# Designs tried in a protein design chat: VHH binders against EKC/KEOPS complex subunit cgi121 (cgi121). Part 123

Target 1, 174 residues: EKC/KEOPS complex subunit cgi121 (cgi121), of Schizosaccharomyces pombe (q9p7j3)
Amino acid sequence: MILPLFPETQVHVFVYENVSNCAAIHEQLISQNPIYDYAFLDAATILYKKQVYSAIIRALEDRRDEQMKTKTIHSEVILSLSPKTEISSAFRQFSMTKKSKNIVVVKIDSKLTEEEEFERLDKLVEGNRVEFSDEELQKLIDFKVLKKNYKLDPSTLENPLASILSSIALRGYS
Below, E stands for the ipSAE of ESMFold2; O stands for the ipSAE of OpenDDE; V2 stands for 0.75 times the mean of E and O plus 0.25 times the DockQ between their complexes.

## First folded at step 13 (VHH)

Design zb66 (from za5 with K102E; framework vhh_7yz9_2)
Fold by ESMFold2-Fast, scan of step 13:
Parts: sequence; C-alpha cells; structure tokens
Structure zb66 (fold): chain B 174 residues (1-174), chain A 120 residues (1-120)
Amino acid sequence: as target 1 above (174 residues)
Amino acid sequence: QWQLVESGGGLVQAGGSLRLSCTASGFTFSSYRMGWYRQTAGNEREWVALITKSGRTDYADSVKGRFTISRDNAKNTVYLQMNSLKPEDTAVYYCTARSYDEYGPTEDYWGQGTPVTVSS
C-alpha cells in the first residue's frame, strides 16, 4: 500500500479471526521479541480501514517530526489510535490482550512483499486470515468497546467515522 | 483557487491580547479541521491549537488556558483569541486547513502567516 503523504513507506495490514494463541503472542510482545515487531490490535476496537490508516499516518507524522513518544513505529501506531497521548492507556484500549479472539496486524517498513509477510505471520498467528475490508471489520467490532474508547455520544452511533478520525487527528500536527 | 487569508497580528505588550482571524475560500470549509501553528526564527513550525469540524478543540500545553480557538462556518472563518500574551509567544502565526481521504489526512492548506510580536 502507498500512502499519499508517505509514498516511500511500505505498509501492510492483516486481519485474523478466531485466533487461539493470543496469550502466547502477548508474552512475545512483553518480552520485546523482534520477530513480533508489528502493531497487534484487538479487532474489537477497529471499525473502519480509514481508522487504521489515520493512526498509521499520525505515527508517520510523529516520526517525520522527531516527536515519537514510543520506542517503535508500531507502538506509535497503537498510541495514535487513542484520543489521548498517554501510552499505557492507549495500549490497554487498543492493543491485543491474552483474551483477544480477533486481531488486526500492521507492518510498517517491511523489506518483504505482502505475500512474504503473509507467510511469516501465518506461522506466528494461529487463526483464519480474512480480507482487510470495512465489511470484514464490521463483523469483528465490539460497539461497546468502540464507544468507550472514543467517548462516542448516542448521536454519533449511526455514523461514527468522522468523530473517530477527528479524535485520532486531534494533536494537530501538519 | 483556494485561499486562507490571515489578519489580526501585530505588536502588543506582555499581558495584552490579540485576536487572529483566518478566512477561507475555494473549498468546503465546514468539512475541514482548522488549526493554528507558529514559527520562530531558526525553529520548526509548532502546533498551537486546532478545532475539528464538529467543534472539538485542543491546545499545546504552552498556550492552554490562555488561547481559545473557535470557528464560524457561515463566515468560513477560524479565530484564535490570544490572552495573557508572553514574550515567548512572539512568532509568525499560520492558519491551516486539513481534510481526510481514505488513507488519512491529505496535504494541508496553509496561509501566508501573520507576525505577532510581544514586547516585555
């Protein structure tokens, strides 16, 4: 994928449902195993492709401006999904947990093709791949989690996209 | 054919106030997030304040409690009310508009800048 504002940056996004080894993956993330250098998101928190892309763009803007708050670009993606710039809160809200069942995985700056990343991730994730699409994401979302994470009012429930994107972008970088 | 026209800058004493205005034309103003940035000589542009299309606001820690951003969609205008000005607020202030496409924010529209000088 090519982002208009970052055409040189390689981005891959994968979606897995019915993942059985989230506890094992979580342990690898805590130990900072470099093989697991991806953003592992709980799919219960992601409603739209645009939500993920907005967080990626925010993270890339922060890296460009030398203002990353986390150690890696992938951690910065997780932080960027949060309406607040508080690391532990963002990880609790959006990151995969031991109890997760469906996940969204983001890779930035891969030296591998999309197909090669698929082969690599399929060895790490014990679940079923589905297409990264709004239709598939809407099967996996938990609306109670989404509303809590973004402080959505009942009036925004029918079409929350604009509110979510505004929340992600609220830090005001150019 | 788009334009962002800034006004309201100038020289002011420390502790004083200024109101900056930015009037937009050539795009659907109500669909854009509006913001203010500032730049001092020898430094990168820094974000000051923003207001979303729904009216939510956010501020840099250095100006929080002193500056207020607001918008008037009927007039295609965004404002920055600057109170309790300090010498360190001296900068060129830029108005910006940002929109989103399917991959996130697109390239920003930027004004020409309006200088603000705060004397001690």
Scores: ipSAE 0.000, ipTM 0.111, lowest interface PAE 18.1, mean pLDDT 82

Design zb67 (from za5 with K102T; framework vhh_7yz9_2)
Fold by ESMFold2-Fast, scan of step 13:
Structure zb67 (fold): chain B 174 residues (1-174), chain A 120 residues (1-120)
Amino acid sequence: as target 1 above (174 residues)
Amino acid sequence: QWQLVESGGGLVQAGGSLRLSCTASGFTFSSYRMGWYRQTAGNEREWVALITKSGRTDYADSVKGRFTISRDNAKNTVYLQMNSLKPEDTAVYYCTARSYDTYGPTEDYWGQGTPVTVSS
């Protein structure tokens, strides 16, 4: 995927359902194994492709402007999904846990093609890859989790896109 | 070798002000993002404020409107002006310097910390 403001940045997004080894992946992430240098998100928190792209764009803007709060661009994507600037809170709300079943995986600045990244991830993730599309994401979302993470009321929850995108874009600003 | 030397910490009454300073040596200060973190006993180190090499600033929600970060490249010094101090601001404050490459920050330099105690 090519982002208009970052056309030279390589971005790959993968969605996996029915993942059986999230506990093993989580262990590798907390041990900081460099093979797992991806943003591993719980699909229960992601409703739209635009939500993921907005977080990626925000993370890339923060890197460009030397305002990253985390040590990796992938951690910055996770932080950028949160309406707050608190790193540990963002990870608790959006990152994959050992009990996750469906995940969204983001890779930025890969030296590999999308096909090569897929082959690599297929060895790490024991699940079924599905299309990165709003239709597939809407099958995996947990609306209770979404409501809590973005502080949505019942009227906003019926059409939450604008509120989610505003929360991501305006994080840390007045 | 590099150094970050913090000063200006101490004891202050609630509602008071302190100005922290951090003077850098041994690296090209003007090329680094500078920041302040704080840590209380039993808790993880918490980000407070940052200032980019171009002078753009960002703040944690808990201090926004009360704290101001600034830098003086001629003096290789970053400052944290702390106003309307609360007992909850009691912590050891750490100065940090960070550089960036294509994959994000590559190394952090840290000072030794300066303690700030805010009494009731």
Scores: ipSAE 0.000, ipTM 0.339, lowest interface PAE 11.1, mean pLDDT 85

Design zb68 (from za5 with K102Y; framework vhh_7yz9_2)
Fold by ESMFold2-Fast, scan of step 13:
Structure zb68 (fold): chain B 174 residues (1-174), chain A 120 residues (1-120)
Amino acid sequence: as target 1 above (174 residues)
Amino acid sequence: QWQLVESGGGLVQAGGSLRLSCTASGFTFSSYRMGWYRQTAGNEREWVALITKSGRTDYADSVKGRFTISRDNAKNTVYLQMNSLKPEDTAVYYCTARSYDYYGPTEDYWGQGTPVTVSS
């Protein structure tokens, strides 16, 4: 995809359901294996495509402005989903865990074509790839997790998009 | 805005002791692994000691048994007690705060450094 303010940046987003090897993937991420250089998100935390795009744009803005708080653009995407600037909390809130079943995977600045990234990820992830769409994401969301992560009240939970996007965009401006 | 402010450096005779302090602000101190590095002119920074958020400590072989790292979460301060100092310990000492995620160390905060000179 082409982002309006970042037309030179290649961005790929993949969604997998019924992933059986999250524990193995997590071990590779802990060992900092460079072939796993992606943002691996728990799909239980993602409700909208715009939520992911907003975090990507925020991470790219922070990189452009030399304001990144983390070591990689992919870890910056994970941080950017959180309404807080504390890295450990953001990773606990949004990152894939050994117990995750459904995941969202983000790749920025790929040196591979989109087809090559699909092929590569399909070998690393033992699950069913589905379309990156609001409809598919809404099948995978956990509303208890979403409410906790963004501190949503019952009235906001019925239409949370604006609140979530505001939390992502306004993080760190206070 | 984050800050790490070091203090306690100075001149000391071989065999003497110094206690370095580093006070943090602008982040949740208790959630960070704290550490000390040192650097001599012409050399890259060398790790000295670390303390995890749970209080586990680790030390470089060159300082084991002589240096002790500790933290006081109520004061947002990490300490380095340096005993039996040697001329080889002469360096600028840097305080660091680091967080980790599954990608490894993600956020590094560094102080400005405090010089320590050990005369023989």
Scores: ipSAE 0.000, ipTM 0.148, lowest interface PAE 11.9, mean pLDDT 84

Design zb69 (from za5 with K102L; framework vhh_7yz9_2)
Fold by ESMFold2-Fast, scan of step 13:
Structure zb69 (fold): chain B 174 residues (1-174), chain A 120 residues (1-120)
Amino acid sequence: as target 1 above (174 residues)
Amino acid sequence: QWQLVESGGGLVQAGGSLRLSCTASGFTFSSYRMGWYRQTAGNEREWVALITKSGRTDYADSVKGRFTISRDNAKNTVYLQMNSLKPEDTAVYYCTARSYDLYGPTEDYWGQGTPVTVSS
């Protein structure tokens, strides 16, 4: 994927359904195994491609401006999904857990092609790959989780895109 | 041992120009993304410009159209041409070199900084 403001930055996004080894992946992330340097998101929290892109752009802007609050660009993507700048809360809200079933995986600055990253991730993730599309994401979302994470009221639940993007943007508005 | 040596800073009148240079040694310069940052007393370092391994450039909005970053791989040098200087450009300017691999940033080098003062 080519981002207009970051044309040299390689970005790959992958979606997996029915993942059986989330507990094992979570243990690798806690142990800081460099092979697992990706943003592992719980798909229950992601409704739109634009939601993921907005968080990626925000993280890249923070890296460009030397304002990253986390150790890696991938952890900064997870933080950037949150409407508030609190690292522990953001990870609790958006990152994959041991009990997750469907995940969204983001890779930034890969030296591999998208196909090569797929081959690598297929060895790490025991699940079914699906297209990164609004259609597929809308099959995996949990609206109760989405409502809680973005503090959506009933009037915004029917068309939450603008509210979600605004929440991500407002956190960094200055 | 790696080294980044900045030069070209100094005092200049508003509307003037300066060219900063940064010469690298001790690593394979052509493999690194090069950049410039600046810092004013009491403030965090702010990014100014960068140039990738392939020669693509990017700039902070505050300097777009006024500053130009370039590199000469044969001389292991990155440059920052600063035109139409304003008093608010007064800062210590730092040269940076960064490489990335599959697992994130692998090496991050910073110069000692060169002061630039723009008088009104």
Scores: ipSAE 0.000, ipTM 0.110, lowest interface PAE 17.0, mean pLDDT 82

Design zb7 (from za5 with S31H; framework vhh_7yz9_2)
Fold by OpenDDE, second read of step 14:
Structure zb7 (fold): chain B 174 residues (1-174), chain A 120 residues (1-120)
Amino acid sequence: as target 1 above (174 residues)
Amino acid sequence: QWQLVESGGGLVQAGGSLRLSCTASGFTFSHYRMGWYRQTAGNEREWVALITKSGRTDYADSVKGRFTISRDNAKNTVYLQMNSLKPEDTAVYYCTARSYDKYGPTEDYWGQGTPVTVSS
């Protein structure tokens, strides 16, 4: 996929359910294995496609502006999901953990087609690929976690998308 | 070889102020985004303030309104003015220099760190 604001940057997003090897993937990420050059998100924290894309855009903007807070563009995507500026908090809130079962995987600056990238990623993830859609994400979301991460209240729960996007876009603006 | 040397850390009472300095050598200072991070024992390093080549600044929420980052390219020095210090600001503060290309960071340099202790 090509983002209109970043036409030279190809992005791919994949969703996996019933992943059995999240712990193993997590260890590879900790060791900074270059083969795992993706953003691995806990699907329990993701409700909308636009949430993911907003975070990607924010990360790309940070890169463009040379204001990245983290070491890699993929870690910056994870940070960008958070309404807070703390890196540790963002990772605790949104990154895949050893206990995750469903994940969203983001690839930035891909030189491959979506299918080619999937074939590469599929060797790393032991789970079932599902469609990257709001419908599928809604099946995987933990609303308790979502409410906590974005401090949603009864007034914003009716339309949480607006609140989530605002939180992402306005991070650091107080 | 490249070097980043921090100074200005020390013990200060809550509500007090400190000014950290970081002097760079061995690379073209003006081509790098400069920044300050801090770390406490047993925790991950957290970003505090950044300043781009063009002088654009960014701050973590916890220090916004209290800390100010600035740079002097003629002196190859980046500064962190810390006002209204709190005990939770206690940490080792690290200076960092980062270069970019179109895909992101290419080089990261870090200082050895300077300790800041804020007493209650």
Scores: ipSAE 0.895, ipTM 0.952, lowest interface PAE 0.5, mean pLDDT 95
Fold by ESMFold2-Fast, scan of step 13:
Structure zb7 (fold): chain B 174 residues (1-174), chain A 120 residues (1-120)
Amino acid sequence: as target 1 above (174 residues)
Amino acid sequence: QWQLVESGGGLVQAGGSLRLSCTASGFTFSHYRMGWYRQTAGNEREWVALITKSGRTDYADSVKGRFTISRDNAKNTVYLQMNSLKPEDTAVYYCTARSYDKYGPTEDYWGQGTPVTVSS
């Protein structure tokens, strides 16, 4: 996909369910294996496509403005999902863990097409790819995790999208 | 042949203040974004504060209102003024210098770290 404010930046987002090798992927991420240079998110934390896009846009804005807090654009996407600017906290809240079962994978600055990137990921991820859509994400979300991460109360649960997007966009300005 | 030399760390009681300094050599300091990160045992490095080439600043929520980052381009030095220190601020503090192009960070330099211990 191509973002209007960043037309030269190639972005791919993939969703996998029933992933059986999250522990092995996590070990590769800890060892900083360059083959795994993606943002690996726990799908339990993602409810909307716009949630992911808002975090990507915020990360790209921070890169443009020389305000990135992390070393890589992919780590910056993970940080940008958090309502607070604390790296360790953001990773505990949103990144894939050894116990994750469903994941969202983001690739920025890919020199590969979406199909080529998927073929590469298919060799790394032992799971079933599903459409990146609100409908599919809503099957994988854990509402208890979502409520905790964004501090949602019963009044915001009727329509949490605006609250989530505001939290991402206003991070560091509140 | 680049260096980032940190100073100013040490032991301080809760409620006290410390000023960290980081002096750069071997690159054009004024062309780099400067920042401070910290790390506690068992945790990832956490961003604390940054200052851009133009002097714009940003702070982590945990230190906002207590810490101030500044730079002196004539001295190739970045500072972190830490006020109202809390035991939870105990960490090794790292100075960093980063340059950017249209595709993100291009050069990334890190200091060796300076320990800060805040006693209760």
Scores: ipSAE 0.489, ipTM 0.789, lowest interface PAE 2.3, mean pLDDT 89

Design zb70 (from za5 with K102H; framework vhh_7yz9_2)
Fold by ESMFold2-Fast, scan of step 13:
Structure zb70 (fold): chain B 174 residues (1-174), chain A 120 residues (1-120)
Amino acid sequence: as target 1 above (174 residues)
Amino acid sequence: QWQLVESGGGLVQAGGSLRLSCTASGFTFSSYRMGWYRQTAGNEREWVALITKSGRTDYADSVKGRFTISRDNAKNTVYLQMNSLKPEDTAVYYCTARSYDHYGPTEDYWGQGTPVTVSS
């Protein structure tokens, strides 16, 4: 995917359902294995493609402006999903955990083609790849988690897109 | 093995200034993000300020424009310059050191805290 404000940055997003090895992946992330340099998100927290793209754009803007709060662009994507600037809270809210079953995986600045990233991830993730689409994401979302993470009231929860995007774009300024 | 030792707290009148210091030992200070949190009795700890290993800073809205965080890697010390203090800034201030990899914080170290009392 090519972003208009970042045309030189390659972005790939993958969705996996029924993942059986999240605990093993989590161990590799903690050990800082460079093969796992991706943003691994819990799909229970993601409702829309635009939600993921907004976080990616925010992370790329923070990198461009030398305002990243985390060590890597991938961890900055995770932070950027949160309406708060506190890193540990953002990771508890949005990152894959040992108990996750469905995940969204983001790769930025890949040196590999999308097809090569697919082949690599299919070896690392023991689950079923599905299309990165609003339809597929809406099968995996947990609305209680979404409501808690973005502090949505009942009226906003019925059509949350604008509120979520505003929270991501205006992080720390509202 | 590791230590974070805070100093510089005390009693100050509203509108006054204090400078907090936190000296680290037992880990590679320059590789850690340093920060300050504060806590009042009966409440959760609140983040105040942070400084990355590269020197980039960020602040909570309640202190922005009044507090300045800085670091001296040669002395393994992080500072919090607090200006235009308000009674609501009264709290125990905690120094923290966090390492992080591409998935966020991997190690969190906390100091014992230093009390700050701002009189009206």
Scores: ipSAE 0.000, ipTM 0.134, lowest interface PAE 13.1, mean pLDDT 84

Design zb71 (from za5 with K102R; framework vhh_7yz9_2; at its last look DockQ between E and O 0.93; V2 from the best seeds 0.83)
Fold by ESMFold2-Fast, scan of step 13:
Structure zb71 (fold): chain B 174 residues (1-174), chain A 120 residues (1-120)
Amino acid sequence: as target 1 above (174 residues)
Amino acid sequence: QWQLVESGGGLVQAGGSLRLSCTASGFTFSSYRMGWYRQTAGNEREWVALITKSGRTDYADSVKGRFTISRDNAKNTVYLQMNSLKPEDTAVYYCTARSYDRYGPTEDYWGQGTPVTVSS
């Protein structure tokens, strides 16, 4: 996928359900294994495709403007999902954990095609790939987690997308 | 050999002010984004403030309106003016220098840290 604001930047997003090796993936992430240079998100925290794209756009804007708070673009995507600029809090809220079952995986600046990234990730992730769509995401979301992460109140529950996008602080979206 | 040397930390009462300084040597200071992070015992470092090569600033929500970051390229120094200090601002403060290419950070330098204790 190509973003209108960043046409030179390749973006791939993958969704896996019923993942059995999240503990093994988590160990590779804490050891900073470069093979695992992706943003691994807990699908329990993601309700819409636009939520993920808004975080990606924010991270790319911060990279362009030399304002990244984390070390990698993938870590910056995770931070950008959070309404707060607290790094540890954002990772605790949105990153996959050893106990995660469903995950969303983001790759930015891949040197591989989308098909080649699928082949690579299918070797790393022991789960069932599903379409990156609002329908599939809505099967995996934990609404209580979403409400807590974005501090949603009863007055905004009728339109959570607008509140979530505002919380991500989207600065440029064509 | 690069160096980042922080100074200005210490003990201050809640509501007080401190100014932290960080002087760089061994690299072209004006080409780097400068920043401040802080860390409490047993926790990871958290971002506090940054200032780009062009002077654009950004702040963590917890310090916005109270802290001001600035830089003096002639002195190779970045500053953090901390006003209206709270006990929860107690931490070791780290100066950072970062360079970028089109794919993100290329060099990431860290100082040794300067402790700040805010008494209630």
Scores: ipSAE 0.603, ipTM 0.866, lowest interface PAE 1.9, mean pLDDT 90
Fold by ESMFold2, look of step 14:
Structure zb71 (fold): chain B 174 residues (1-174), chain A 120 residues (1-120)
Amino acid sequence: as target 1 above (174 residues)
Amino acid sequence: QWQLVESGGGLVQAGGSLRLSCTASGFTFSSYRMGWYRQTAGNEREWVALITKSGRTDYADSVKGRFTISRDNAKNTVYLQMNSLKPEDTAVYYCTARSYDRYGPTEDYWGQGTPVTVSS
């Protein structure tokens, strides 16, 4: 996929359910194994496609402007999901953990087609791929986690999209 | 060959101020984004402030309005003015210099850190 503001940057997003090897993936991420150079997100924290795209756009804008706070574009996507600037909190709240069951995986700067990237990723993830869609994401979300991560009250949980997107876009501007 | 040397840390009372300095050598200072991170015992490093080569600044939520980052390219020095200090600002403060290409950071230099203790 190509974002209009970043026409030379190819991005792919995949969703897996019932992942059995998150602990193994997590060890590879800690070891900084370059084969695992993706953003691995806990799907329990993601309700909308636009939530992921907004974080990707924010990370790419910070890279363009030389304002990245983390070391890689993929770690910057994880930070960019957070309404706050604290790196450790963003990772604790949004990253895949050893106990995650469902994940969203982002690849930025891919030199591969979506199918080719999927073939590579599918060798790393032991789980069932599902469509990256709001329909599938809604099956995997934990609303208690979403409420906590974005400080949503009960009234905003009816239609939280605008609140979530503004939190991502306006981080650090107020 | 390259160096980042922090100075200006120490012990201050809550509500007080400190000015940290970081002097650079061995690379073209004006071409780097400069920044400050801090680390408390038992925790990961956290971002505090940055200043781009063009002079744009950004701050972590916890320090906004109290800390000011600035740079003096003639002296190869970046500063962190820390006002209204709180006990939770106690940490080791690290200076960093970062260069970029279109894929992100390519050089990421870190100083050895300067301790700051804010007593209640």
Scores: ipSAE 0.701, ipTM 0.895, lowest interface PAE 1.5, mean pLDDT 91
Fold by OpenDDE, look of step 14:
Formats: structure tokens, sequence, C-alpha cells
Structure zb71 (fold): chain B 174 residues (1-174), chain A 120 residues (1-120)
């Protein structure tokens, strides 16, 4: 897909459930294998499509403004999900772990169609692809983790989207 | 041939101040975003402060209001004024230079680091 604010940048987002090889993927990420040049997120921490898009946009803005804090645009997406500026905290809170079962995968600056990118990624991820939708994300979310990551209280739990988006957008401005 | 040389680190009491300097050579200083990161033993390196080519600054939450980053292109030097230091600020501080294209970072240069120790 193309984001209106960044028409020159093609973005793809995929969701996988019941992934059996997260540990193997994690090892490849640690070794910085270029074939695994994606942002791998724990789906347990993602509730909305707009949450992911907001993080992507924030990362792209940081790149545009030459204010990236991390090494890659994909790592910047992970950082951008966090309401905190600390990199290690963001990764602990949002990135895929060896124990993850469901993941959201983001590709920035893809030269491929969505179908072509899927074929490439499908060789790396051993799991079932599901639709990237709020409905499917809602099935995979851990609300305890979500509450912790964004410090949600009972008053914001009814509709946490606004709180999540404001946390992402205003990171570093508190 | 490029170099980043940090200086100004040392031992200081809590509440004290230090000023770090980083002098660059071997590349076009004015074309790079400059920054400071810090690292403690056993932990990953964390960003502290950034300053773009145009002088726009950004700070980690933990240092906002206490640290100030600045640059002098004529001297090829970036500075970090650290006030109201805390024991938690104890770390090796690294200077970094980063160049960008439309796809992101193209070059990253790092100094050897200067240690900062804040005693209680």
Amino acid sequence: as target 1 above (174 residues)
Amino acid sequence: QWQLVESGGGLVQAGGSLRLSCTASGFTFSSYRMGWYRQTAGNEREWVALITKSGRTDYADSVKGRFTISRDNAKNTVYLQMNSLKPEDTAVYYCTARSYDRYGPTEDYWGQGTPVTVSS
C-alpha cells in the first residue's frame, strides 16, 4: 500500500498466527541476516491497524527529518510503537520474541507487489497468514500487555485507540 | 581516515555538571547529523541526544531539561552539556555521526567513547 503522506514509499503489512519458528526468526534478526529485513512485531501488543500505521508514519517522519534513533527504518517502526523514548524498552514491549506465537510483519520500501512480498516472506515464516484487520488483531491481542505498554486505565479501556495514537504521536513531547 | 574523538568525561558528584566534546575529522561534518549515545556494561547502547544538520535537537526522556546538545561546524565539534547529573547517568558516552538519503542512514561513524561516572 501507499501512504498518502509518503507516496514514494510502498509499505506492506502481514499478520501470521500460530507461528512455530519465531525462535529461528529471532536468531536471524540477531545475526542481522538481510533476508529478514522486516519489522517483526508481537501481535499480542497490537490492537488496531491504525496503531501500526501510526508507528510507520512516525518512523518515516523521523527518517525524513534525519532524527532516527535506531539503525534501520524497521527498528524505528518498533521504537515508534512505544510511548517511551528508550529503545531497549520499546523492543522488549513490542518486538517479536522467541516465545511469540502470533506476529505482525512490516516491510518498508518494498519493490514488490503485496503478493510477491508475501511469497518471499512466506518462505521465512512458518505459520498461517490472516487478514490485516482490526477484527483479526483483536483475536490475537493480550489486553494485559496492552494496558501495561500504554498505561491504560479503566477510563480509557472502553476505547483505547485515541490513547494509543496520542501516545505514539506525542512520544518525546511529555 | 574518519575520526570521532570524545573528551570531557570523568568522575563527578550527583548534582554536578560535565561538558562532553566530540571532534570530527575525515568527513564533511556539516553534512551529518550528530548525536550522543550511552552504554552501560551488559546493556544495549541507548540514544541520549541528537542534533541535525539544521540544528534541530531531540532528547531522550531521561535527560530532557538536564542535557543540551549543540554543534560548531567551524570547529567540527559537537557538545553535550550535562547538568544535574544523576548516578543513573553513569555510562560510557559515545559520539556518533550519521548521513542520510531518502531510504535512511547511509553512513554511521562512532567514537571510542568517554566514560562518565556520577557518584552518590
Scores: ipSAE 0.895, ipTM 0.949, lowest interface PAE 0.5, mean pLDDT 95
ESMFold2 (binder alone), look of step 14: mean pLDDT 84; pTM 0.842

Design zb72 (from za5 with K102I; framework vhh_7yz9_2)
Fold by ESMFold2-Fast, scan of step 13:
Structure zb72 (fold): chain B 174 residues (1-174), chain A 120 residues (1-120)
Amino acid sequence: as target 1 above (174 residues)
Amino acid sequence: QWQLVESGGGLVQAGGSLRLSCTASGFTFSSYRMGWYRQTAGNEREWVALITKSGRTDYADSVKGRFTISRDNAKNTVYLQMNSLKPEDTAVYYCTARSYDIYGPTEDYWGQGTPVTVSS
């Protein structure tokens, strides 16, 4: 997909289910191994493609405006998923953990094609790649986690998309 | 204030060996993860090897088994022992020092680079 506001920016998003090596990946992320320069998200927190793209757009806007709160664009994507600007909380809420089983992986500013990034990433992730689609994401979401992260009440949970997108877009003002 | 000074580069024949050194000053060396990157003409810098504060090492697949990274905290120096060199290893090699917290790298220091040419 092309991002109309950032047409020059290469963005790839991959979804993996039944990942067996999350603990090993987490170890590499803590040591900031440059091979693992991606945003690794827990799929339990992601319900829609638009949720991920909204966070990417917000992170790119903050980079353009020299307003990034974190040290890397990939960390800024993780922060941008959160309705608040508190970095530690955002990472606890949305990033992959050692116990994660399904993950969403984002790459920004890739010099590689989507196919080449997949080939590289498939060597790092021991799991099954699935389509980045609302249908596949809805199989992996944890609604209790989603409700807690976005402070959704029972009525909002019936149609959460608008509430989630507003939370991402209005981060720091609500 | 901070400084990273690389040395040990040069010309070597394929199959030969070189040892690169990088001496740090102006920061608490033992608190930083040390690493080596390389850059060939027209390409981005690529990671080669790293060594953590505790001495754990990791290597890019292209150099694993041939290169060894080590550190001497008493001398504020990190080393890269390069064995079985190939023409494809020809590059400018850069020393780097990084500090981390849960938000990612907090400090990022780079040396000036040292050229390595491997003839066939």
Scores: ipSAE 0.000, ipTM 0.141, lowest interface PAE 14.8, mean pLDDT 84

Design zb73 (from za5 with D101S K102P; framework vhh_7yz9_2)
Fold by ESMFold2-Fast, scan of step 13:
Structure zb73 (fold): chain B 174 residues (1-174), chain A 120 residues (1-120)
Amino acid sequence: as target 1 above (174 residues)
Amino acid sequence: QWQLVESGGGLVQAGGSLRLSCTASGFTFSSYRMGWYRQTAGNEREWVALITKSGRTDYADSVKGRFTISRDNAKNTVYLQMNSLKPEDTAVYYCTARSYSPYGPTEDYWGQGTPVTVSS
């Protein structure tokens, strides 16, 4: 994917359903294994492609402006999904856990080709890869989780896109 | 057996200054991001300031230009210098330490809080 304000930045997004080894992946993330340098998101928290893109753009803006609050661009993507500036709450809200079943994986600035990243992730994730599309994401979302994470009221729940994007863009950052 | 102990709170007149200290024990202080939060009765804790392992700082908009966070790794201590205090800064101030990882903090530590009262 090519972002208008970041044309030199390579972005890959992968979606896996019915993942059986989330506990093993989570252990590798906690141990900071560099092989797992990706943003691993719980698909229960992601409704739209634009939600992921907005978080990526925010993270890239923060990196460009030397305003990152976390150690890596991938952890900054996870933080950027949250309307709050708190790292621990953002990770509890959006990152994959050992109990996750469906995940969204983001890779920024890969040193590998897209095909090599596909092959690599397929070996790390024991699940079924599906298309990164709004249709597939809507099958995996948990609307109770989404409502809680973005503090959506009943009036916006049927079409929450604008509210979610505003929350990501207008997070009280500096 | 970790501990964060805040000190330096008290009563001060509007326009005055206070310096809060937070001393850590039981973990590798230099490996943690340090921060300050505050809480008024009936409200959630709100973030005030943070300082990263590398010394980068960030502040809530309400305190920018008035508060300064700093750390002394040799003393396992983080400080919050509060200048030009306003009555709305009245709160219990909490020190926090968070582990730094690419996928979130492994452990968060919280102090017991130190009260700050700013009189009009």
Scores: ipSAE 0.000, ipTM 0.142, lowest interface PAE 11.8, mean pLDDT 83

